# Ledger of designs, part 136: VHH binders against o75319

Target 1, 181 residues: o75319
Amino acid sequence: GNHIPERWKDYLPVGQRMPGTRFIAFKVPLQKSFEKKLAPEECFSPLDLFNKIREQNEELGLIIDLTYTQRYYKPEDLPETVPYLKIFTVGHQVPDDETIFKFKHAVNGFLKENKDNDKLIGVHCTHGLNRTGYLICRYLIDVEGVRPDDAIELFNRCRGHCLERQNYIEDLQNGPIRKNW

## First folded at step 9 (VHH)

Design C20 (framework vhh_6fv0_2)
Fold by ESMFold2-Fast, scan of step 9:
Structure C20 (fold): chain B 181 residues (1-181), chain A 119 residues (1-119)
Amino acid sequence: as target 1 above (181 residues)
Amino acid sequence: QVQLQESGGGLVQPGGSLRLSCAASGYTFDDYAMYWVRQAPEKGLEWVSTISSSGDSTYYKDSVKGRFTVSRDNAKNTLYLQMNSLKPEDAAQYYCARWSEDYGLFDYRGQGTQVTVSS
């Protein structure tokens, strides 16, 4: 079925670009078939995502989809000019080292290929919060050397919602640096 | 309706082995990653293991890594946890659980099967 994710309406569709980075976080876009269950102001399709990014005077160069489903929208619903990467990330536990490595590798590859522009890396899970915030913050801490509390604060402020999962926060603050990049 | 039913728990001596099973019904089993979680007396739920929908990726709590193996048989709608080299600290009620992308939490959990490690 076309069940709207629980609490999905509670979250801001798109955050702000995280200053000093190429990251922007958002909740999962829902394809047109979901819109019959939504008021016009609640709709957030792939098209709506790109409209909201343009309203911020930003441009997406990559979308990383962390959801453990293909039900919410299809890559074909996105502009052909924007690469789409699926990293199936299970919920609840902290992402494993292989998942973290895949994320870091994709981000670093994008940055090397896009040195001559200012295009953003869009990252989402279902709510654009826990898995999304964890992987972005993990990248900033491990690769860019940002202090954990600063990375978390930056993500929370720019997303407009605070990371909710204590195990994710604990791992970011006190866990080992994953030197897989 | 969705149902998850665990079995295979029991009393085992330290160093022994047990195999837990979870029979799932009422949904498309191979659409979901499945989880084993446990709860010792007077403690909260602890995550133990996760297996991807296809069975190709497995994840473990550090303290059980190398001793426990999660697997699944999608044709039989069954999840397994093979537990080797059991320690007293593994004693707990073991539950299988389904994680929901739609809810961002475990939407279904069985009644559990008890594992006791002692002689």
Scores: ipSAE 0.309, ipTM 0.630, lowest interface PAE 2.7, mean pLDDT 90

Design C21 (framework vhh_h_nbbcii10_fgla)
Fold by ESMFold2-Fast, scan of step 9:
Structure C21 (fold): chain B 181 residues (1-181), chain A 122 residues (1-122)
Amino acid sequence: as target 1 above (181 residues)
Amino acid sequence: QVQLVESGGGLVQPGGSLRLSCAASGYTFSDYSDYALGWFRQAPGQGLEAVAAISYSGDSTYYADSVKGRFTISRDNSKNTLYLQMNSLRAEDTAVYYCAKWSEDYGLFDYWGQGTLVTVSS
């Protein structure tokens, strides 16, 4: 359907690259059919995403889409040079171990195959905040050994919005490390 | 902002019928080609359980085994209203009933407001 996601307009379209990592987080881009419901300054299409990243002197090498829907944009709306990965991630609840494993595997594979460039892994859910922030922070904690509070602070600062879901924050701070890599 | 408001609850004797309504505001049902809606209930001292769900077009419906053949879910997209027709009510159907919008973004149902109380007793 063509409804604008609830609260989507409340969030910054694209964050900044997370320093020391290959991650950049953003809210879901909306294909051209949504633009009739948006003012020009509110538009954030797949094309707008790539333009905003280029304005930061960055380049995307992978997009990981964590939304549980396929209605916002199609992979065909992205440049052919940028791989797209869909991981259907249930919201509100902490992502399950299978979802965490899929995310880690995708990130590790990208990093191994992109050692000779500085391309970014773009990660989004609907708002680019809770599911997105959880999985990025979970990766940094479990794989890169970052302290939970440092990972969360880095994500919040670079995204420009703080993680909102207390159960996600609690799991990051006090939950077990997932060793399925 | 999205809001769903339940109505139609009340006291009914075993074997009786009630129709619950859920009115939507902050969006229209016609805005969603893939929109699903559902009814959930919470009996005293129990957890939340799914009762029935309906796809945007009405082509697909789900019913919990406990209510199948007794309850009918329907929707009127022109009126932004979801219905639950409850027949052959039993004491075990006593609960607060909530309507919920499928959140395709989250892969779960969102529910809004306090619900409507249905009490089945003689």
Scores: ipSAE 0.319, ipTM 0.674, lowest interface PAE 2.3, mean pLDDT 88

Design C22 (framework vhh_h_nbbcii10_fgla)
Fold by ESMFold2-Fast, scan of step 9:
Structure C22 (fold): chain B 181 residues (1-181), chain A 122 residues (1-122)
Amino acid sequence: as target 1 above (181 residues)
Amino acid sequence: QVQLVESGGGLVQPGGSLRLSCAASGFTFSDWSDYALGWFRQAPGQGLEAVAAISYSGDSTYYADSVKGRFTISRDNSKNTLYLQMNSLRAEDTAVYYCAKWSEDYGLFDYWGQGTLVTVSS
């Protein structure tokens, strides 16, 4: 089916680039089959995603999809020039160390290959908030040495919505630093 | 319409093995192959603990640190069945085991089985 994710309409489609980083967060794009359930101003297709990022004078170089489904859109709905990476995560639990490691490696690899440009790493889950915010903040804390509260504040400000899941916030603030394997 | 039913639980000695199954019954779940599935457990007097999860295609899995290297999650989409192979069982694995369907729409596990008891004891 074409069921719109719960509360999906409540969230801003795309946040702002996080200053000092290559990250931009957004909610999941919905393929054209969902448009019959949406008003024109509510539509947010893969094409709409790229248009909104262009309107901010930014360019995507990588999309990291954290959802545990392929129902909302397919990689084939994206431009061939933008790599797509699926890292399966469920929102109930803090991502395990292997998942965190995969995310860090994808980000580090992208940054190494894109030293001569300013293209962004787009990260999304269903709402572009909890799983997305956790992994971005985890990267900033563990790899970039950002203080946990500063990482969370930066993400919240740029996404336009605050992290909601208490177990994720608790892990970021008080949990161990995840070193690479 | 859809009901998840666990089976394969029972009494087993430490170091033994069990294979749990979770099957959809009643109306066939039309989007079974589009959903991630997981196993959870609850030991006596303790809270619910995630054990393992598997993607819609079966090519990505998650395991709790307490079971890594001992448990294997798998699925057969042609049979609408989820499995948990449990090896090298320990007393601390004693729990009621639940299978559950992940819902991206709600951001939670929305359909749960009734559970199957696994007791690891001599």
Scores: ipSAE 0.348, ipTM 0.668, lowest interface PAE 2.5, mean pLDDT 88

Design C23 (framework vhh_h_nbbcii10_fgla)
Fold by ESMFold2-Fast, scan of step 9:
Structure C23 (fold): chain B 181 residues (1-181), chain A 122 residues (1-122)
Amino acid sequence: as target 1 above (181 residues)
Amino acid sequence: QVQLVESGGGLVQPGGSLRLSCAASGFTFSEYSDYALGWFRQAPGQGLEAVAAISYSGDSTYYADSVKGRFTISRDNSKNTLYLQMNSLRAEDTAVYYCAKWSEDYGLFDYWGQGTLVTVSS
């Protein structure tokens, strides 16, 4: 079905690149079949995603999709030149160590293959906020040694919306570092 | 009318095994319905804990750290049934187990079964 995700319209489509990193966060793009339920200014298709990133003078090199569905858009809706990776996550509780490891492995692999360019890693869940913000911040804390409060502040500022899930924030601030290299 | 009905709970000794089933009616595990299903539990005096989740295709699963290596989630889309195979059961696995349907649109599990009691004791 073509039901618009709850509160999806409440969030900015695309954040800003997180300075000092290769990350950019956004909400899930919705394929053309959803547009009949949206005003023109509310549309955010896969094409709209790439146009908005280009407007920021940035270029995507990888999309990581954290949703537990394939309904909102399909990989074939994306340019053939941009790799797409699906990491299935549910909300509610903090992502498990295996999910965190998959995310870290994907990011590290991209960075190794893209040393000679400045292409971005685009990360999204449905709203581009809680699951997205958790995994990006977890990477910055565990791999790059960023202080938890600094990682969260950087994500919130660049996304344009603050992490809402209290258990995710608590885990980032006080939880163990996951060493799963 | 959407319904999820759990079965297979009961009394089991530590180290034993049980298989829980969740029968879905009023909606189908159809190829056109791209939804995840999960198991939750609530032990006496404790909050609700996510146990496992499985994608529509069955090729992606999630497990809580407390059950990894002991529990296996699976689904049979032809029978509209979700399963939880529980092995090496411990006293701390005693809980009411709930079947639930994930809704990405709502960002929550929107349909829940009534629960089935699992008691691990001897």
Scores: ipSAE 0.454, ipTM 0.719, lowest interface PAE 1.8, mean pLDDT 89

Design C24 (framework vhh_h_nbbcii10_fgla)
Fold by ESMFold2-Fast, scan of step 9:
Order: sequence, then C-alpha cells, then structure tokens
Structure C24 (fold): chain B 181 residues (1-181), chain A 122 residues (1-122)
Amino acid sequence: as target 1 above (181 residues)
Amino acid sequence: QVQLVESGGGLVQPGGSLRLSCAASGFTFSDYSDYALGWFRQAPGQGLEAVAAISSSGDSTYYADSVKGRFTISRDNSKNTLYLQMNSLRAEDTAVYYCAKWSEDYGLFDYWGQGTLVTVSS
C-alpha cells in the first residue's frame, strides 16, 4: 500500500555531508503515488532527493538502501548514472556481522573506484536515522578508526537528528570492533 | 484478522534438530509480499531475542551470531508458511519461539504468533 511511514514527516529529508567522509544520510524517498497523501512542502520523491543534493553543491555516486521493502520507490525511479545497492536490514537487534561486512565492502569498493572524484555515498533506511546511523558510525569506528563518541556526534549533527535506538548506541560505544572490513 | 501460528516445538536432546513452522491465516504471503518475516525467542527469565529474518522474496536473510551456521530460515509463499530449521541444538537454545511480521511503515514487528516451546535437555 501507499501508507506514509510512521513519523516519516517528523524527519528532515536530507542531512548534510559528514565532513571528512563521503557519507550523506537521508530518509526514504517516496515515489509519486504517495504524494496524494502529502502537502507540496512534504513531498520527497527520488527527483526531490537529487535536487536537494545539488542544492548543497554535492553529487551522489551511490545509494545504499537499508529498508526491508521495495514498496517506497523502485530503482528505475533513480537516474541510471547512480548505482543502487539494496542491503536488507530490520530494526530491533544490532545488524549481524554479515550485514556489517556487506556495508563495509560496498563503501570500500565505492571509495576505491571513486578516488578521482568527490561523489557521495547516500545511505538511507526509512527515517535515515537508526539503521543508517548505526552502519555509517560502525564503518567510521571499525574502518576509519574514529572514536565512537565522535562518530555518533558527527552523524547526529550532520543528519540533524540524534540516533534514538539505545541498543545501537550502546553497541557503538561499548561493543567490539568488527574486523571484517 | 491476521494471525501467525507456530508449531513444531518440543523436547530434544543436545545435538538434536527441530523444524519450526509458522502458518499465516487471515492473509496470503502474496498480499504481504513486500513484508519480511522473522523468528524471535525468549528463554526462561530472560528478555526477547531476535533469531532470524527473511525478505519477502526469500533472497536475503539475517541471523543472530549465536545461531549462525546452525539455524536456517526459509519461507514458502505458496503455502503461506515460514520455517526455522534448527540443527546442533544446545541447552541455551531452550526458549519459547515466536514468529513475527516486519512492518517498515511502523519500523517494528507488528503481528506476532503465540509462541512454541523448544526445550533442549538431556
């Protein structure tokens, strides 16, 4: 169905680029069929996503979709020039090691292939917050050696919303480094 | 009303195997083809723990580290049934096992079964 995700309107559509990284986080874009339930200023289609990224003088080179659904938009709704990667994740528990590895592998591959440009890795779940923030922070901690508190603060500031899931925050702060990059 | 009903629980010795089933009623998997399904468990005196999840197509799975390599989640959309194959069972796998439907719209598992007891004991 065309139900708007719970609390989706409560979140900013797109955050800012996380300085010192290639990451930008956003909430899930909703294809045109959802717009009958939205005011014009609430609309956030795939086209709106790319317009907002351009307004920040940035360019997307990869989208990583962490939702456990294909309902909100289709890959064909995106420009053919931007690769789309689906990594199915559910909320509740911290992502498993294989999911974390898939995310790290995708990011590392993008960075290696895009070292001669400044294109961004766009990451989203439904709200662009908990699953998104966890995997971005986990990457920064495990691969880039960023201190957990610094990674979380950077994500929160750039996304414009703080990570809400306590078990995710606790795993980032106190959990083991996953050496699966 | 949407219902999920688990079956297949029982008593098994350490090292044994069980296959749990979760039958959907009040809807078909084709009606909820974009929804993931999962298994959770609750051991005596402990909180709820996620065990496994599977995408609508069955092509993507999640497993808790404690069960990885021993448990396999699968689904048969033609039979409206979710499965959990449990091998190399350990005493710490003793729990009530629940099946649940993921809702991306709510960001939570919105429909739950009543649970089936699995006891691993000599």
Scores: ipSAE 0.456, ipTM 0.719, lowest interface PAE 1.8, mean pLDDT 89

Design C25 (framework vhh_h_nbbcii10_fgla)
Fold by ESMFold2-Fast, scan of step 9:
Structure C25 (fold): chain B 181 residues (1-181), chain A 122 residues (1-122)
Amino acid sequence: as target 1 above (181 residues)
Amino acid sequence: QVQLVESGGGLVQPGGSLRLSCAASGFTFEDYGDYALGWFRQAPGQGLEAVAAISYSGDSTYYADSVKGRFTISRDNSKNTLYLQMNSLRAEDTAVYYCAKWSEDYGLFDYWGQGTLVTVSS
């Protein structure tokens, strides 16, 4: 089971911090068992994730894992000082309201507990793009009152890749605001 | 060709039980490329609702609040079959039930069965 996720190599490992927020997005780190399928410059382990964040002069305070697997890496592969939360994104088209609520609650709780520091909320799915970008943008729109197109542009610029999934983009632009979290 | 085929639906009285099966062909549950499997349902005149999902290893499960404690999802990777054990059935559980394959690479359910009707009625 050391198959590299499809198109995983096409994406930058880690984006930039989204200015005015505590968010940083990245693609899924891959544990040591995947090294045989990767060139040295393509490796992106949990250790590599933390090294790349530090190279940007940033520090992670929470990881939100949106994948429904432990195949890529295990929570035990992360520093014990960084909280880890798994939220499986369920829904036929876009993440359902329960999943959106869980994400908003986790973000709000982190911000309340970390008001005296500048630590980041790291969010990832497999590519760190569609599910990741949707939930971050949904938070910015619903909780922070950011205009949908501004939230999407900010995410795209900082991630270094544009949201690809048209139904996600359409929901962000034209869908209802979910106000309870 | 990838195909999912549901079976086990039918008419059952309130408080009864049914076990749904989903047979997969065109891929194996042992294939690399991490994927979970799920059950969805659609009641007459309503939208599609997630019911349950199960990880590749079977160690992690998701259940909608409406079915927690009554339904159990399981899989047999050697038989290429997904199951949904439905206990303490209620009229509200009446729906067409679909099995679906999760694509972790894309973060969506990419293959769906044709559905099997479950009617809970006296």
Scores: ipSAE 0.469, ipTM 0.695, lowest interface PAE 1.7, mean pLDDT 88

Design C26 (framework vhh_etentamig_d1)
Fold by ESMFold2-Fast, scan of step 9:
Structure C26 (fold): chain B 181 residues (1-181), chain A 119 residues (1-119)
Amino acid sequence: as target 1 above (181 residues)
Amino acid sequence: EVQLLESGGGLVQPGGSLRLSCAASGYTFDDYAMSWVRQAPGKGPEWVSGISYSGDSTYYADSVKGRFTISRDNSKNTLYLQMNSLRAEDTAVYYCAKWSEDYGIFQYRGQGTLVTVSS
């Protein structure tokens, strides 16, 4: 068996929908092969993800996977009705402009295709915190004109955990707005 | 056994250029993102650049953006860092590093290669 990601058990599986947005953040789901290393109460498979979203009376319309691996679960483990997008990111470093623009393009495309429904964009990295929170907040600041501290506070409250990476926070607060055009 | 062997460091004048290399062995090189990390005397490590497994995406710290270029040759299991417009503050030991999603760290750093920028 595969190694359970370090500190993965320390984080809530799924946050709450961020009010006024289509975003929901969560930690990486782990496919069935990982369950032998987990207590029943610790399991968080792709199926468990969708069950928890449904329990909040929400529906996923897109998953954006920010991890730098394909080992934790397969796109085939997801319902065929939910698109999956992989954007490879490593931790610790602030995502580059190309990565930021890929994320913005995916979000904007989803919103255009889903004008007539209230489906959510699910975003995750390994813990659903630093890379996830950075890109969601970056979108809210650059595209929706949200003040940086308000975006960060909204994410922290809804995720149930605060952004930990100081360089990410500093970029959000003091960095340049990335224009798409 | 995973091995990373850095080379290409040396003494260079401000404004000069150096090309660093990292020869990787003991793992499937083209399955992993790679990075360069540097450590100046008396300071902690600083991440400077990263590259995706395919080479299609590159990333840079603000301190080196526009001056350094990271690249890789997957057929040779080699990572490169082209360093231009070098400054005294670029003086450091440069390490090749492999990203680990499981541990959330850059690991398998080699012995490093010393870059000294001085007049």
Scores: ipSAE 0.488, ipTM 0.796, lowest interface PAE 1.3, mean pLDDT 90

Design C27 (framework vhh_etentamig_d1)
Fold by ESMFold2-Fast, scan of step 9:
Structure C27 (fold): chain B 181 residues (1-181), chain A 119 residues (1-119)
Amino acid sequence: as target 1 above (181 residues)
Amino acid sequence: EVQLLESGGGLVQPGGSLRLSCAASGFTFDDYAMSWVRQAPGKGPEWVSGISSSGDSTYYADSVKGRFTISRDNSKNTLYLQMNSLRAEDTAVYYCAKWSEDYGIFQYRGQGTLVTVSS
């Protein structure tokens, strides 16, 4: 169906690039079929996403879609030049180690292939907040050695919204480091 | 009307096995990710396992990895959980759950099926 995700309108469409990283977070873009339920200023299509990123003088090189659905937009709605990766995650539960590993592998692969440019890794779930913020912060903590509270603060500030799920925050602060390989 | 009907629970001794089933109706089963969620007496709900709409990707809580296997048969609109090497701490009511991105919740939980692991 064409139901607008609950609370989707409550969140800024796109955050700012997280300084010192290649990450930018945003809420899920909605294809044209959803626009009949939205005012013009509320629309956030795949095209709108790329326009807003360009307005920040940034360029996307990869989109990682963390939603457990393919209904909001299709990969073919994206420019052919931007790779799309689907990692199916459900909300509420902390992502499992296999999901964390897949995310880390995709990020590391992108960074190796994009040493000679400054393109961004765009990450989204439905609201671009809890699953998105968890996986980005988990990467920064486990791979880049960022202190948990600093990673969370950086994400919150750049996204423009604070991580809401206490179990995600607790795992980031006190959970084990998930080792590579 | 959306319906989820769990079955297969029972009393089993430690080290034993059970297979749970969830019969789904009232929605396009193969369009949705499905999960098993359990709730032990006096505790909050714990996510146990998830499976993609196609069945190609499976996910497990660390507490059950290597012991439980989730699967689905989209032709029969049925979700399964094979539980091996059961432990006392696996005692719980097990619920079949459909994740909803639109509402950001696990919904369409049925009545559940009770699993008791004791001698």
Scores: ipSAE 0.459, ipTM 0.798, lowest interface PAE 1.4, mean pLDDT 90

Design C3 (framework vhh_6fv0_2)
Fold by ESMFold2-Fast, scan of step 9:
Structure C3 (fold): chain B 181 residues (1-181), chain A 119 residues (1-119)
Amino acid sequence: as target 1 above (181 residues)
Amino acid sequence: QVQLQESGGGLVQPGGSLRLSCAASGYTFDDYAMYWVRQAPEKGLEWVSTISYSGDSTKYKDSVKGRFTVSRDNAKNTLYLQMNSLKPEDAAQYYCAKWSEDYGLFDYRGQGTQVTVSS
């Protein structure tokens, strides 16, 4: 099964850096085998991802892949200089506390090791929207003390698409802060 | 729009047989593994069987092995479950389901077909 993810073409490939943070969000890159199903202007390979980041005068230092599958691209498709972290994150449901903890730990570790540079943490799920937006906003709220509505607005503006899942939005606005990370 | 429509359920005596069908539409059926799951009254959803996208490999819940056979006809976009030697414990609403590798859950399930096993 080498099918393009449902609605994948509906979303911009890469957002912009979220100002005041090290985050940038994007949709899942698709390895070269998918390109026969795409027009040239629709292609978004791992190489295309890095070219688009460079065009924004930014540099990736870490990729966090939140998809539940490994079929879209392999870590070997990425430059050897960029660490890759897989966090299998179930969709539709608000990510569980274990997943939130893993994400926070990875972000905190990256920031401690990268104080001397301005490299970005790239985060994606399939569309780079719901799971991606939830975990980035959850980090900003719980760790950085950002107000929930401000975190959501910042993510929506920089991603170029609004968080779609009401249960995710509700948890961010009214759910408990997950401390102990 | 993905649609899954089950049929073939009914009332059967213990030891009887039923053949369930699931008509799939709105996606490339032969690109996906398909699943049969069931839910008895006031109980959780229970996995019954899996069939690979090609039909070359199948898996079954231990309690139905040797009694149930899953199959598919990719030319007709149809999934089947042949159920033999039915037991009262098999009574449930039966659903065909599509697993989403993207989300790590069943992203589509039909309305189901009721299987009742009683004397």
Scores: ipSAE 0.371, ipTM 0.726, lowest interface PAE 2.4, mean pLDDT 92

Design C4 (framework vhh_6fv0_2)
Fold by ESMFold2-Fast, scan of step 9:
Structure C4 (fold): chain B 181 residues (1-181), chain A 119 residues (1-119)
Amino acid sequence: as target 1 above (181 residues)
Amino acid sequence: QVQLQESGGGLVQPGGSLRLSCAASGYTFDEYAMYWVRQAPEKGLEWVSTISSSGDSTYYKDSVKGRFTVSRDNAKNTLYLQMNSLKPEDAAQYYCAKWSEDYGLFDYRGQGTQVTVSS
């Protein structure tokens, strides 16, 4: 259905690029059919996403969609030139190793194919916070060797909201490094 | 904003009956299928019944089929579970839930209502 996701209006549409990385996080864009339920200043369509990224003098090269649904927008709502990857990720629980591997593989593939540019990897779940922040931080810790607290701090600051789920934070701080990327 | 409030649980003897209620608010109740789920002590969450958004279709866990009846009143934003011929194995905390397409899991938020079956 066309109901606005719970608490969706509570979050900033788009964060800032995470310095030293190719990541930018945002909440799920909502296609034009949702705009009847939104004030003009609350609208955040796929078009609005790309406009806000351009306003930051950045360019998207990949979107990774972590939501478990496709009801909010469709890949065809995005520019044809920007690849879209869907990773169906169950909320509330820490993502399993297969999901973590898929995310790492997609990021590594993008970086290898985009060495000649500075395009960003855009990552979102419903709020662009818990699943999004977990997988970005997990990548930074496991692949880039960033300290867990530093990865979390960087994500929180750039997203403009702090990771909320304690089980996600606990896993990032004290959980094992995931192999098999 | 979404609120689910269960009531109607209690202590009954085997073979007894209880009627559970769930008062829903903060969303358009008649657009969602609703679920009853339960959790016994030290066991996982288990699905009990489903009712379609209109109330026209109902589904049940095999072990409760013929004994439990789910219904809804969309004008009152209320979900019900009529439980007859209760067995000791039905003892659990009962929750009403909707399915979260966004998260791929049951969205159950209330405190639940406790059903105890003993002499």
Scores: ipSAE 0.363, ipTM 0.730, lowest interface PAE 2.5, mean pLDDT 92

Design C5 (framework vhh_6fv0_2)
Fold by ESMFold2-Fast, scan of step 9:
Structure C5 (fold): chain B 181 residues (1-181), chain A 119 residues (1-119)
Amino acid sequence: as target 1 above (181 residues)
Amino acid sequence: QVQLQESGGGLVQPGGSLRLSCAASGYEFDDYAMYWVRQAPEKGLEWVSTISSSGDSTYYKDSVKGRFTVSRDNAKNTLYLQMNSLKPEDAAQYYCAKWSEDYGLFDYRGQGTQVTVSS
């Protein structure tokens, strides 16, 4: 069915760009078929996403979709000019090394190809919080050398919501650096 | 917000019966297929049974087929598992769960209910 994701309405649609990075996080956009269950002010379609990014004077150059489903929206709902990458990421558990590697590889590739612009990497899971925040923070810690607490604080502030899953937070603070370039 | 509360477990001898219940809240219960999963001490999580959102379709692990019956009451937001002809290998903590496509895993949030089969 077209049921709205649990607690989806509790989260801001899109955060702010994380200063010093190319990352912006948001919750999953919902295609038109979900609007029957939403008030007009609750709607957050793929079109609404791009309008909100533009309102911040930013431009998306890549979307990384971390959800484990294809039911919320289709790549064809996005502008043809914006690349879309699906990384099926199981929730609740800390993402495995293969998932972390795929994320890092995609980010590094985007940054190499976009040296001459300031386009953003948009990252989302269902709520744009736990899987999203984990992978962005993991990248900042492992690749950029950011201290774990600083990465988490930066993500929380810019997303407008704090990482909720204790196991994710613990892995970021105390877990090993993944050397998967 | 989603809550699942299991009950009905206990101690039975081999060949005995138990009826497990799961009270669900915090979501549209009748929009979701529901699952029974179990975990024996020092073993992994094991799928036992599935029931469709309407209750019209049921599926079972081969080893419990013909002995277990899953059912649901959508008006009461309650899931049931009738367990007959219990065997020692059925001893486990039993959880009710919904499947989360978003997460790619079973969403089981309750404490579970313990089933012990003792000879």
Scores: ipSAE 0.332, ipTM 0.677, lowest interface PAE 2.5, mean pLDDT 91

